# Ledger of designs, part 21: VHH binders against Spectrin beta chain, non-erythrocytic 5 (SPTBN5)

Target 1, 109 residues: Spectrin beta chain, non-erythrocytic 5 (SPTBN5), of Homo sapiens (Human) (q9nrc6r3533to3641)
Amino acid sequence: TPTMEGSLEFKQHLLPGGRQPSSSSWDSCRGNLQGSSLSLFLDERMAAEKVASIALLDLTGARCERLRGRHGRKHTFSLRLTSGAEILFAAPSEEQAESWWRALGSTAA
Key: E = the ipSAE of ESMFold2; O = the ipSAE of OpenDDE; V2 = 0.75 times the mean of E and O plus 0.25 times the DockQ between their complexes.

## First folded at step 18 (VHH; framework vhh_sonelokimab_d1)

Design o2 (from n6 with T57V; at its last look DockQ between E and O 0.96; V2 from the best seeds 0.78)
Fold by ESMFold2, look of step 18:
Structure o2 (fold): chain B 109 residues (1-109), chain A 123 residues (1-123)
Amino acid sequence: as target 1 above (109 residues)
Amino acid sequence: DVQLVESGGGLVQPGGSLRLSCAASGFIFRSYAMGWFRQAPGKEREFIGGISWRGGVTYYAVSEKGRFTISRDNSKNTLYLQMNSLRPEDTAVYYCAAKTGFSWELPTEYDYWGQGTLVTVSS
């Protein structure tokens, strides 16, 4: 059973090394957090079947911060990886954003 | 079987344009971010740029500023590279590649590779 799962929007804000992408916009996914591993899938079917994930992230050493509605979305948080890449996430509600933030924060050692 | 097949290469004069295509099959194309690389004679494979799953993110290597455009059509399982203002230094074999995750520049981040298409820019 995952420690957290649900619908998210995401946006790559920074590339590895902290560089800006040439363009970046919000996209949608289903997130599945198990232990220190966050999987992202295009939709609920792929997430349920655990097929064709678009990303599998090891969160060890990552930083997670609440953004309080910045970057054109409500209910946002960020995930900064040790590589310097930064992905922004938006949840459907403030409650869910808080739940994600707590789950991701407790996962990082 | 997984296949990535580049096409559209050939001989072109300096200042000319080419449009490369990369046809994908045997995997769920829309679940992969895509990249273009090239390898000139005697050189290491070089990252040109990449495009995210639905095209919401693009990233171009500094060396290709303003001359190249990457696009994709998920309904046709096809990735494109439009190359303008070509120079003799652009002569290389061009490869498309598919990955997951949020890292772009390293060849080791890519799971699937095409066989390449030769682009020759003669003076």
Scores: ipSAE 0.653, ipTM 0.828, lowest interface PAE 1.3, mean pLDDT 88
Fold by OpenDDE, look of step 18:
Order: sequence, then C-alpha cells, then structure tokens
Structure o2 (fold): chain B 109 residues (1-109), chain A 123 residues (1-123)
Amino acid sequence: as target 1 above (109 residues)
Amino acid sequence: DVQLVESGGGLVQPGGSLRLSCAASGFIFRSYAMGWFRQAPGKEREFIGGISWRGGVTYYAVSEKGRFTISRDNSKNTLYLQMNSLRPEDTAVYYCAAKTGFSWELPTEYDYWGQGTLVTVSS
C-alpha cells in the first residue's frame, strides 16, 4: 500500500460533473496519502496532528495524469475523481511530482 | 460548541442591496469551505454559492446571475454574502454552511449550518 506525505499546491479545475468554478487559483496544502485515501491539510502542523483536514479524497476509480507546461505551475499532475471533479496539484520538484503521480496512480488502480 | 450565526437580513426594496454576515465559532474556520443557501416559503433549500478555505475558489449557482458575491475573512471567522439588484423572488431565509472537500451544491455535503436570517424584498 503506497504512502506519501509532502507539501503541494492545489487548484480545483473542475467541479463534480465536470463543471467549471467561477474562479480558481492555486493554494497550498499538505498531502497525506494512506491507502486509497488522500488527505489534504492547510499546513504541516495540522497534517502532523491529523486535525481539521480540509479534504479526504477517495482515490477509488480516480485517474492521475502528469501535466507538462500548463496551468502556470511546474511539476504538476491532475487527479480526476469518479465524481468528475478534477484537482490539479503542483509539487516542489519534478522528482516529487513523479513520485506523487506514481503513488496516486498505483492506488487508484 | 459549533455555531454559525447569520446577520444582516431585513426588509429591502427591489433594486436594493444587502450584505449578510455569518459569524463562525467552535471550530477551525479556516479549515472549512463555506457556502450560502436560501429557502423561500414552500420551496426547497437552494445553493447560492461557495468559497474555498482561503478564498481561492468561488462558485455560484446560475440563478445568482452576477448579482451575488461571496467573500470571507478568516481573521474574523466571518463569511459574507453581498447581494445587489435584489428582486422580490430573492425573498427567503438565507443560511450559511461549512464543509470540507471539493463538492459544493448539495446540502448534504455541508457539516454545519446556521439558523438563517430572513431577507424580504418588497416595495
């Protein structure tokens, strides 16, 4: 079972059903991947204490794709949930982005 | 003890403006996305719009037609709804609500609710 934790930027690209939000910008979070669940926290402290998660994403049936040179951030990947919601993520490095993509991909499969 | 308390409702003439506030307490406000709903007499509660944790994302129902703006001040644990060009059909009880995750429109997606504030638009 893949596990991963690290800092990420995230941006909601699509709402459930594939709809677009009225406005959307990049924000920062801490991601914690445990099994088929990705938990997002506002900062490292909240993540460490496992309190007040802003989102718990079920990765079952999800799709994760690497993004190249789009959306104004480097080292990006997208996570599309079965609901049709799509969240974009940006990692601090190319290596981390690749690791996240592989981990999320294997979990969703 | 979780509380969401709406204020700013009242009577306003058609074409007027009103700003609602929602004061939150008893939970980590910045860890929740927030939304506004309303319920007119004899009608179902309907989604107005939502705002993400730090305000980076906003989403409005089609019915708002650019007249409503949602904002938040995390330093004050307060959510706002600016309503312009109000119409009689905007008459309703307005509710603020708190949620997690990336879904916005369904009431079932929200964990906490206020008691609501009445807005009456009438000449």
Scores: ipSAE 0.789, ipTM 0.903, lowest interface PAE 0.6, mean pLDDT 94
ESMFold2 (binder alone), look of step 18: mean pLDDT 85; pTM 0.864

Design o4 (from n6 with M34V E64V; at its last read DockQ between E and O 0.96; V2 from the best seeds 0.86)
Fold by OpenDDE, fold request of step 20:
Structure o4 (fold): chain B 109 residues (1-109), chain A 123 residues (1-123)
Amino acid sequence: as target 1 above (109 residues)
Amino acid sequence: DVQLVESGGGLVQPGGSLRLSCAASGFIFRSYAVGWFRQAPGKEREFIGGISWRGGTTYYAVSVKGRFTISRDNSKNTLYLQMNSLRPEDTAVYYCAAKTGFSWELPTEYDYWGQGTLVTVSS
């Protein structure tokens, strides 16, 4: 099973059921991929201590796609959950975005 | 102990405004998305709106959109609900709640709840 950890920006694009939020902007987080679960933390300290995760995403049945510069950020990819919620992510580099996309894609499959 | 304590409820006339506050303690407030619910007599508890961890995302129910505004101050561990253009049908007990994840509308998605504060809109 794939594992990955790193800094990301994230933006909720769609709510469950495919509805749009009233407002949405990019925010920073630390992602930790373990198996079929993606944990998000506010910062690297919380991630390192494994405390106060802001979200634990089940990747089962999820879809991950590269966005390639869409939505005002470079090095982006989207994660669509079975609930219909869609979270956009931006990595610090193209290489990291590709790595995340591959890791999440393999997990969701 | 985890606590969410609502305040600011009361009696207000139709068309009036009211600002509710929710003071959080006993947990890392900034690590939770938070929201407001309300329950009118004889009705189910309904989602009003929510705000993400640092305020990057907000979502409002159709019934309050354009009239209510949700904000938060993480330095004060406080959630706010600014209610404008109040209507009699806004009469309810208002609850604040805290959650993780990216789901917003169902009460079951929230981990912590306040005891509620009564808002009565009447002439």
Scores: ipSAE 0.886, ipTM 0.939, lowest interface PAE 0.5, mean pLDDT 95
Fold by ESMFold2, look of step 19:
Structure o4 (fold): chain B 109 residues (1-109), chain A 123 residues (1-123)
Amino acid sequence: as target 1 above (109 residues)
Amino acid sequence: DVQLVESGGGLVQPGGSLRLSCAASGFIFRSYAVGWFRQAPGKEREFIGGISWRGGTTYYAVSVKGRFTISRDNSKNTLYLQMNSLRPEDTAVYYCAAKTGFSWELPTEYDYWGQGTLVTVSS
């Protein structure tokens, strides 16, 4: 069973190696955290059926930080991967952002 | 049966424009990020640029930034490459490719590949 699951917005802030994309804007997904693995799906149906994930992230060595309203969204946190890629997430509420942050932080170690 | 099929290649004059298409079938296109690569004779395959699932993120190689534009139409399962201000050094076979995840430049990150379309820029 997942440690954490829910709707998120996401935005790729940095590419591997810490390079910036040419453009980046917020998109929607459904997140599913299980073990040290975070799966992202484009919508609830795909997440429920566990098909066609858009990303499967290994959180080993990753760093998670609360952003609290930076980058044009209120309930935000970041996930910095060992590759140097950084994905920003926004949750529907501050309570959910806090829950994600705690779950991701305990998993990343 | 998964397919990516490039089209629109051909012979163009320097300074000209060309629009490539990549038609996808046999997989859930909207769940994949997609990119363009090219390979000139005697050279390594080169990443050109990519576009995320709904187009929220784009990334272009320095060699083509400002001249090439990537777009996608998920309702038509199609990826596009608009190439402007073409130069003889843009001569190559152009490939479209599809992946998941947040890494863009590495060919090993891509699950599906087209067979390529030749673009020749004469001089």
Scores: ipSAE 0.785, ipTM 0.883, lowest interface PAE 0.8, mean pLDDT 91
ESMFold2, look of step 18: ipSAE 0.760; ipTM 0.874
ESMFold2 (binder alone), look of step 18: mean pLDDT 84; pTM 0.848
OpenDDE, look of step 18: ipSAE 0.849; ipTM 0.926
ESMFold2 (binder alone), look of step 19: mean pLDDT 84; pTM 0.849
OpenDDE, look of step 19: ipSAE 0.860; ipTM 0.931
ESMFold2, fold request of step 20: ipSAE 0.759, 0.714, 0.735; ipTM 0.874, 0.859, 0.866
ESMFold2 (binder alone), fold request of step 20: mean pLDDT 84, 84, 84; pTM 0.853, 0.853, 0.849
OpenDDE, fold request of step 20: ipSAE 0.885, 0.886; ipTM 0.937, 0.938
ESMFold2, last read: ipSAE 0.703, 0.752, 0.726; ipTM 0.848, 0.873, 0.858
ESMFold2 (binder alone), last read: mean pLDDT 84, 84, 84; pTM 0.853, 0.851, 0.850
OpenDDE, last read: ipSAE 0.886, 0.886, 0.875; ipTM 0.939, 0.939, 0.933

Design o5 (from o1 with T108E; at its last look DockQ between E and O 0.96; V2 from the best seeds 0.80)
Fold by ESMFold2, look of step 18:
Structure o5 (fold): chain B 109 residues (1-109), chain A 123 residues (1-123)
Amino acid sequence: as target 1 above (109 residues)
Amino acid sequence: DVQLVESGGGLVQPGGSLRLSCAASGFIFRSYAMGWFRQAPGKEREFIGGISWRGGITYYAVSEKGRFTISRDNSKNTLYLQMNSLRPEDTAVYYCAAKTGFSWELPEEYDYWGQGTLVTVSS
């Protein structure tokens, strides 16, 4: 199961149940994919120490979709969880967005 | 070692305002999203609203939209709830809670809870 990590921006587009948040803006994090779990950390130090993750997402049943620059960022993909929650991610480059998409897609099935 | 301590509750007249605080200790506050809940006598605990790690995501229960504002100050490890235009039906014990992840409304998604502060709205 692939390991991938790197800088991402994220935004919660939909809440569980498919409702919109009252406000949502892009924020920065470090992502770490291990097995079927994606961990997010606020910054590089927390990611390196593997401490105080802000989220641990189970990818089972999730859907990952490439996005074409919607929502104010270029190299984007979405992760739709079985709960109906949808988190958008932006990578630093199109190559990295594709790499994330492939890694997440092979895991989420 | 982990503590969440609400304060600022009390008696307030209808139409009044009140600001609740939630002081956090024993964990890395800035790595937790925070929520406010309340429980009125005879009712189940209900979600009021929540705020993300750096405040970029907020979500308010539909019934509370426009009257309540959630904010946080990560330098003081403190969460706030500003309540305006208070009504007698806002009378409840108010709780702050901390979680990770992107689920907001369900109490079982929250890892840490405060002891609550009583807000009474009456003439």
Scores: ipSAE 0.701, ipTM 0.849, lowest interface PAE 1.0, mean pLDDT 89
Fold by OpenDDE, look of step 18:
Structure o5 (fold): chain B 109 residues (1-109), chain A 123 residues (1-123)
Amino acid sequence: as target 1 above (109 residues)
Amino acid sequence: DVQLVESGGGLVQPGGSLRLSCAASGFIFRSYAMGWFRQAPGKEREFIGGISWRGGITYYAVSEKGRFTISRDNSKNTLYLQMNSLRPEDTAVYYCAAKTGFSWELPEEYDYWGQGTLVTVSS
């Protein structure tokens, strides 16, 4: 199973059920992909210590799609969960975005 | 021990405003998304709104109709609910709650709850 760790920006695009949040802006996090779970942490230190993750995303049945020049960030991809929630992610580089997309895609499949 | 303590409730006249606070302790506040709920007598607990870890995401129930605003101060471990144009039907016990993840509306998804503060809107 693929593993991946790195800095990301995230933005909630859709809530469960496909509803829109009242407001949503880009925020920073550290992502840690283990198996079919993506853990998000506030920063690298908390991720390293595996303390107080802000979210644990089950990737089972999820869809990951590359985004091209949308939503005010470069190197982006979207993660749509079975719940209907959709989280947008931005990686620091195109290479990292591609790596995340491939890793998440493989895990979700 | 994890604690969420609401304050600021009380009696207010219709059309008035009130600001509730929720003081958090015993957990890493900034690692939790926060929400406000309320429960009127004889009714189910209902979602008011939520705010993400650093305030980048907010979501309000349709029923608030722009009268309520949620904010947070992570330096003070405090969550706020500003309520304007209050109505008698806003009378309820108001609860703050903490959770992780990207879902907001369901009470069962929240890990920690306060004991609530009573808000009474009456002339």
Scores: ipSAE 0.793, ipTM 0.900, lowest interface PAE 0.6, mean pLDDT 94
ESMFold2 (binder alone), look of step 18: mean pLDDT 84; pTM 0.861

Design o6 (from n6 with S103N; at its last look DockQ between E and O 0.79; V2 from the best seeds 0.61)
Fold by ESMFold2, look of step 18:
Structure o6 (fold): chain B 109 residues (1-109), chain A 123 residues (1-123)
Amino acid sequence: as target 1 above (109 residues)
Amino acid sequence: DVQLVESGGGLVQPGGSLRLSCAASGFIFRSYAMGWFRQAPGKEREFIGGISWRGGTTYYAVSEKGRFTISRDNSKNTLYLQMNSLRPEDTAVYYCAAKTGFNWELPTEYDYWGQGTLVTVSS
């Protein structure tokens, strides 16, 4: 699966098992998709150096859906992992959200 | 050279409050989500709650709803646990731990652990 990367905002909507967090708000990251793995980094420097990732997600079996601007952001999509965890993402534009959605959907089994 | 050092434990009367601190060094603190666990004698280590990298997400175990507050100060590389309305069953060794990713409750998800601080709730 081809490389995809870029700036994203993210928010954990559901925990493993589908439970809700006590509070959740949007945070910023840089995403890097290689194969079936999505790495998230705090900023561009850490992403470029491949250091101190905040998360490494295995996308096997994941579901990716467009959210049509729900949850307080416009260009959003969700990633539901097999564990039941759900992370929401927002891209800087509709074009980028579409690109992410396609790339993530192609790598999810 | 990674260290997590808990402090603030001690003896407290039922109904009292304690604030635990967890000082971090030797790693990039802001790149880790943090959790608090506790272990009473003869019991499994129990997840208490966690807080995300910049504090945007918090999650508390059901049993601690409304009594405990987790916070962090990334400028001081410090994690906090405010415990209110303490009960004798809160007596345990309390541990802070650091992880990446979005899984909160399992100890195996945490990369670094403190040595623990003892909290005793009794008259």
Scores: ipSAE 0.715, ipTM 0.847, lowest interface PAE 1.1, mean pLDDT 89
Fold by OpenDDE, look of step 18:
Structure o6 (fold): chain B 109 residues (1-109), chain A 123 residues (1-123)
Amino acid sequence: as target 1 above (109 residues)
Amino acid sequence: DVQLVESGGGLVQPGGSLRLSCAASGFIFRSYAMGWFRQAPGKEREFIGGISWRGGTTYYAVSEKGRFTISRDNSKNTLYLQMNSLRPEDTAVYYCAAKTGFNWELPTEYDYWGQGTLVTVSS
């Protein structure tokens, strides 16, 4: 089972059911991938202590796709959950984006 | 102890406005996305809207129709719901809730709930 941790920016793109949010912006977080769960934290300390996650994503049946800078950020990828919700992510580098994409892809499969 | 305390409810005439507040304590407020729900007598609790932890993202139910606005002040650990153009069908107990789950509209995705504040819209 793949694991990964690192800094990310994320943006809600679609709500469950494919609805659009009223407003949406990029926010910073620390991502922690464990099994089929992706947890987002405010910072590294909170992630390390696994305290007060800002979001918990179930990756079961999810799809992850690389994006090529279409949403105002470089090194992006999208995560679409079975609920129809879609979250955009931006990594600090192309290498990290690729690693996240591969890790999330393998977990969701 | 975790607490969410709603306030600002009361009686208002149709077409009126009301601003609800939700004071949070006992947890890291800025780590939670927050939501507003309401429950009318004999009806299921329904999602009104939500706001992300930093306030950069907001969501509203279709029934909102642009009348409601959600905001937050993390420095005050407070969540707000501005309601305009109120209607009798808006009569309900209004709840604030703190979320860690990803699905905004599902009550089960919220870890903490307030006791609610009653809003009555009547002429």
Scores: ipSAE 0.376, ipTM 0.761, lowest interface PAE 1.1, mean pLDDT 92
ESMFold2 (binder alone), look of step 18: mean pLDDT 85; pTM 0.862

## First folded at step 19 (VHH; framework vhh_sonelokimab_d1)

Design aa1 (from o4 with I28L; at its last fold request DockQ between E and O 0.94; V2 from the best seeds 0.84)
Fold by ESMFold2, look of step 19:
Structure aa1 (fold): chain B 109 residues (1-109), chain A 123 residues (1-123)
Amino acid sequence: as target 1 above (109 residues)
Amino acid sequence: DVQLVESGGGLVQPGGSLRLSCAASGFLFRSYAVGWFRQAPGKEREFIGGISWRGGTTYYAVSVKGRFTISRDNSKNTLYLQMNSLRPEDTAVYYCAAKTGFSWELPTEYDYWGQGTLVTVSS
């Protein structure tokens, strides 16, 4: 059973090594947190079938922070991986952003 | 069967332009981020640029930034590379590749590779 799942928007803010992309904008996905892994899917059908994930992120050592509406979206949080990559997420509501933050924080020790 | 097939390579004069295509089949193209690499004779394969699933993120190596443009058309399962202001040092075999995740530069992060198309920039 997943610890947390739901619709998210995401944006790659930093690449591994902390390097910036040439261009970055928000995209949509469905997130599924299970164990120490966060899976991202392009839509609800793919998430439900657990097929064709666009990313599988290992949260070991990751840092999750609430951003409080930065980067052109409300209800945002960031996920900084040990590689130095940083992915921004936006949830549909403040309540969901807090739920994601708590779930990710408890697994990203 | 998974395939990535590059086309559009050839001989071009310095200062010229060339457009490469990469046709994908046998997998769900829209679920993959895609990139271009090149390999000149006697050199290691180098990353030149990439584009995310729906194009929200692009990243270019400094050597090609401002001259090359990556785009994709998910309805046609095709990745493109527009190369402008070509120089002799752009001579290489160009490869397209597909991956998941958020790491771009390392060839080991890519799951599927094309066979390559040769671009020669010479007078």
Scores: ipSAE 0.748, ipTM 0.869, lowest interface PAE 1.0, mean pLDDT 90
Fold by OpenDDE, fold request of step 20:
Structure aa1 (fold): chain B 109 residues (1-109), chain A 123 residues (1-123)
Amino acid sequence: as target 1 above (109 residues)
Amino acid sequence: DVQLVESGGGLVQPGGSLRLSCAASGFLFRSYAVGWFRQAPGKEREFIGGISWRGGTTYYAVSVKGRFTISRDNSKNTLYLQMNSLRPEDTAVYYCAAKTGFSWELPTEYDYWGQGTLVTVSS
């Protein structure tokens, strides 16, 4: 099972059921991929201590796609959950975005 | 102990405004998304709106969109609900709640709840 950890920006694009939020902007987080679960933390310290995760995403049945510069950020990819919620992510580099996309794609499959 | 304590409820006339506050303690407030619910007599508890960890995302129910505004101050561990253009049908007990994740509308998605504050809109 794939594992990955790194800094990301995230933006909620769709709520469950495919609804649009009233407002949405990019925010920073630390992602930790373990198996079929993606944990998000507010910062690297919290991630390192494994405390106060802001979200635990089940990747089962999820879809991950590269966005390639859409939505006002470079090095982006989207994660669509079976609930219909869609979270956009931006990595610090193209290489990292590609790595995340591959890791999440393999997990969701 | 985890606590969410609502305040600011009361009696207001139709068309009036009211600002509710929710003071959080006993947990790391900034690590939770938070939201407001309300329950009118004889009705189910309904989602009003929510705000993400640092305020980057907000979502409102159709019934309050354009009239209510949700904000938060993480330095004060406080959630706010600004209610404008109040209507009699807004009469309810208002609850604040805290959650993780990206789902917003169902009460079962929230980990912590306040005891509620009554808002009565009447002439």
Scores: ipSAE 0.876, ipTM 0.936, lowest interface PAE 0.5, mean pLDDT 95
ESMFold2 (binder alone), look of step 19: mean pLDDT 84; pTM 0.853
OpenDDE, look of step 19: ipSAE 0.860; ipTM 0.931
ESMFold2, fold request of step 20: ipSAE 0.731, 0.723, 0.729; ipTM 0.868, 0.862, 0.865
ESMFold2 (binder alone), fold request of step 20: mean pLDDT 84, 84, 84; pTM 0.853, 0.850, 0.853
OpenDDE, fold request of step 20: ipSAE 0.872, 0.867; ipTM 0.931, 0.929

Design aa2 (from o4 with S31A; at its last look DockQ between E and O 0.94; V2 from the best seeds 0.84)
Fold by OpenDDE, look of step 19:
Order: sequence, then structure tokens, then C-alpha cells
Structure aa2 (fold): chain B 109 residues (1-109), chain A 123 residues (1-123)
Amino acid sequence: as target 1 above (109 residues)
Amino acid sequence: DVQLVESGGGLVQPGGSLRLSCAASGFIFRAYAVGWFRQAPGKEREFIGGISWRGGTTYYAVSVKGRFTISRDNSKNTLYLQMNSLRPEDTAVYYCAAKTGFSWELPTEYDYWGQGTLVTVSS
């Protein structure tokens, strides 16, 4: 079972059905990947205590793609859910982005 | 106890403006995406718009886009709905609601709801 945890920035690019939000900007979170589920928390403390996750993403059927030099952030990847929602993520380093991409890719398949 | 309490509703003329507030308590407000719904007489409850945890993302229904603005103040645990250019068809009970996740349009997915506040637009 793949696991991954770390700080991320995230940005909702598409809503379910592929609709565009009225406004969208980058925000910070703590990601916790357990199996086929990605939990997002506001900060590291809340993630550590596993309280008040802001989102629990089911990765079944999802697609994860590395992004190169787009959307105003480095070290980015996108997560497209079966619902049509697409969330962009940015990692603190290229190495972490690659690790997330590999972990999410293996889980989503 | 979890509470969402709407206020600011009332009677307003067409073309007028109104600002609704939703005061949250009993849960970690900033950990929830929040949104507004409304239910007009004889109609189903409909999604108006939503705002993400720290306000970075907003989404509006076509019927209110360009006229309504949603904002939040996490330091006050409060959600706002600024309504401009009001129309008679905006008459409804307005509800605030809170949920997790990135899907905001389905009422069934919201964890908490307010009791609603009535907005009447009439000349």
C-alpha cells in the first residue's frame, strides 16, 4: 500500500463536470496518501492529529499528470478525478513532486 | 453544539442590495468549505455559490453570477453573501451550509445547515 505525506500547495482548477470556478488561487495544505485515499489538511498539526481534514479524495480511476512550468508554480502535478474535478498541486521540490506523482499514479491505476 | 445562524434577511426593492451573514460555532469553521443555498416558494432548494477554506476559490450559480459575492472571515467564523441588483425572482429563504471536499453543488453532501433567513424582493 503506497503512503506519502508532506506539505503541498493546491489549487482547484476544475469543479466536478469539468466546470470552471469563478475564482481560484493557490493555497497550502498537508497531504496524506493512504492506499487509494488522499487526505488534505490545513496544516501539519491537524494532519498529525488526523482531525478536521478539509478533503478526502478517492483516487479510484483518477489520473495524475506532471505539469511543467505552468500555473505560476514549480514542481507541479495535477489530479483529475472521475467526477471531472481537477486539482493542481505544487510540491516544495522537484524530488517531492516526482515522489507524489509516482505514488498517486500507482494508486490511481 | 454545531450551529450555523443566518441573519440580514428582509424586504428590499428590486435593484436594491442586501448583505447576509452566517455565524458558525461548535466546529472548526476554517476546515470547511461553505456555501449558500436558497429555496423559493414552491421550488427546490438550489445552490447559489460556495467558497473554499481560506477564500481562494469561489463558484457561483449562473443565476446569481455577477450580482452576488461570497466571502468569509475565518477570524470571526462568519460567511457572507453580498447581493446586488436584486430581482423579484431572488425572493427565497437563504441557507448557509458547510462541508468538506471539492464538490459544492449537491445539498446532500453538506454536513451542517443553518435555519435560513428570508429575503423578499418586491416593489
Scores: ipSAE 0.841, ipTM 0.923, lowest interface PAE 0.5, mean pLDDT 95
Fold by ESMFold2, look of step 19:
Structure aa2 (fold): chain B 109 residues (1-109), chain A 123 residues (1-123)
Amino acid sequence: as target 1 above (109 residues)
Amino acid sequence: DVQLVESGGGLVQPGGSLRLSCAASGFIFRAYAVGWFRQAPGKEREFIGGISWRGGTTYYAVSVKGRFTISRDNSKNTLYLQMNSLRPEDTAVYYCAAKTGFSWELPTEYDYWGQGTLVTVSS
């Protein structure tokens, strides 16, 4: 019963404390938003089995913003965690990016 | 059982190079981001660098940036640390560690740790 799920690309823009990574590029995952938690998985099989998540994020206090084509992808949004870390996401379409933004924004508030 | 096993440590002259390996078993290695830490005698453990799941993100401590390169081979369940231009201040026990999530520097964010391999840089 996830609030939202689907394929995403992601890129760590900032580390905790707002520090820059030495190198960062886009990678792929499957996202699963349930309650106030966002789980990321490497692929659809791991997501379906709910095993070996690469990240489990508590969205309490997080901020989500639409980026609309910044950082080398079209359908993007950002998630800023209270730690100062910032993860960029890209959806396969504008419609899906809007859906993710709405779902994450309502959860992070 | 979960294991991370470092190898490749030893004695090296200043200005020299070493390559460390970290062999992983007992868990899904490709689902973990991996980092290297070191601890010199009498000092606290220091984060030196990390690499994300498929290598999309790397991060190096200022003290090693430009000299050390972290890489991984998910088909071999192995993490590497290439250390160049070594200095006596690089003398330490080097640990590999594995985590999930997007925090890199805090040891408490890492789920699995290797036993360490000693690197000594002296003439």
Scores: ipSAE 0.767, ipTM 0.879, lowest interface PAE 0.9, mean pLDDT 90
ESMFold2 (binder alone), look of step 19: mean pLDDT 84; pTM 0.856

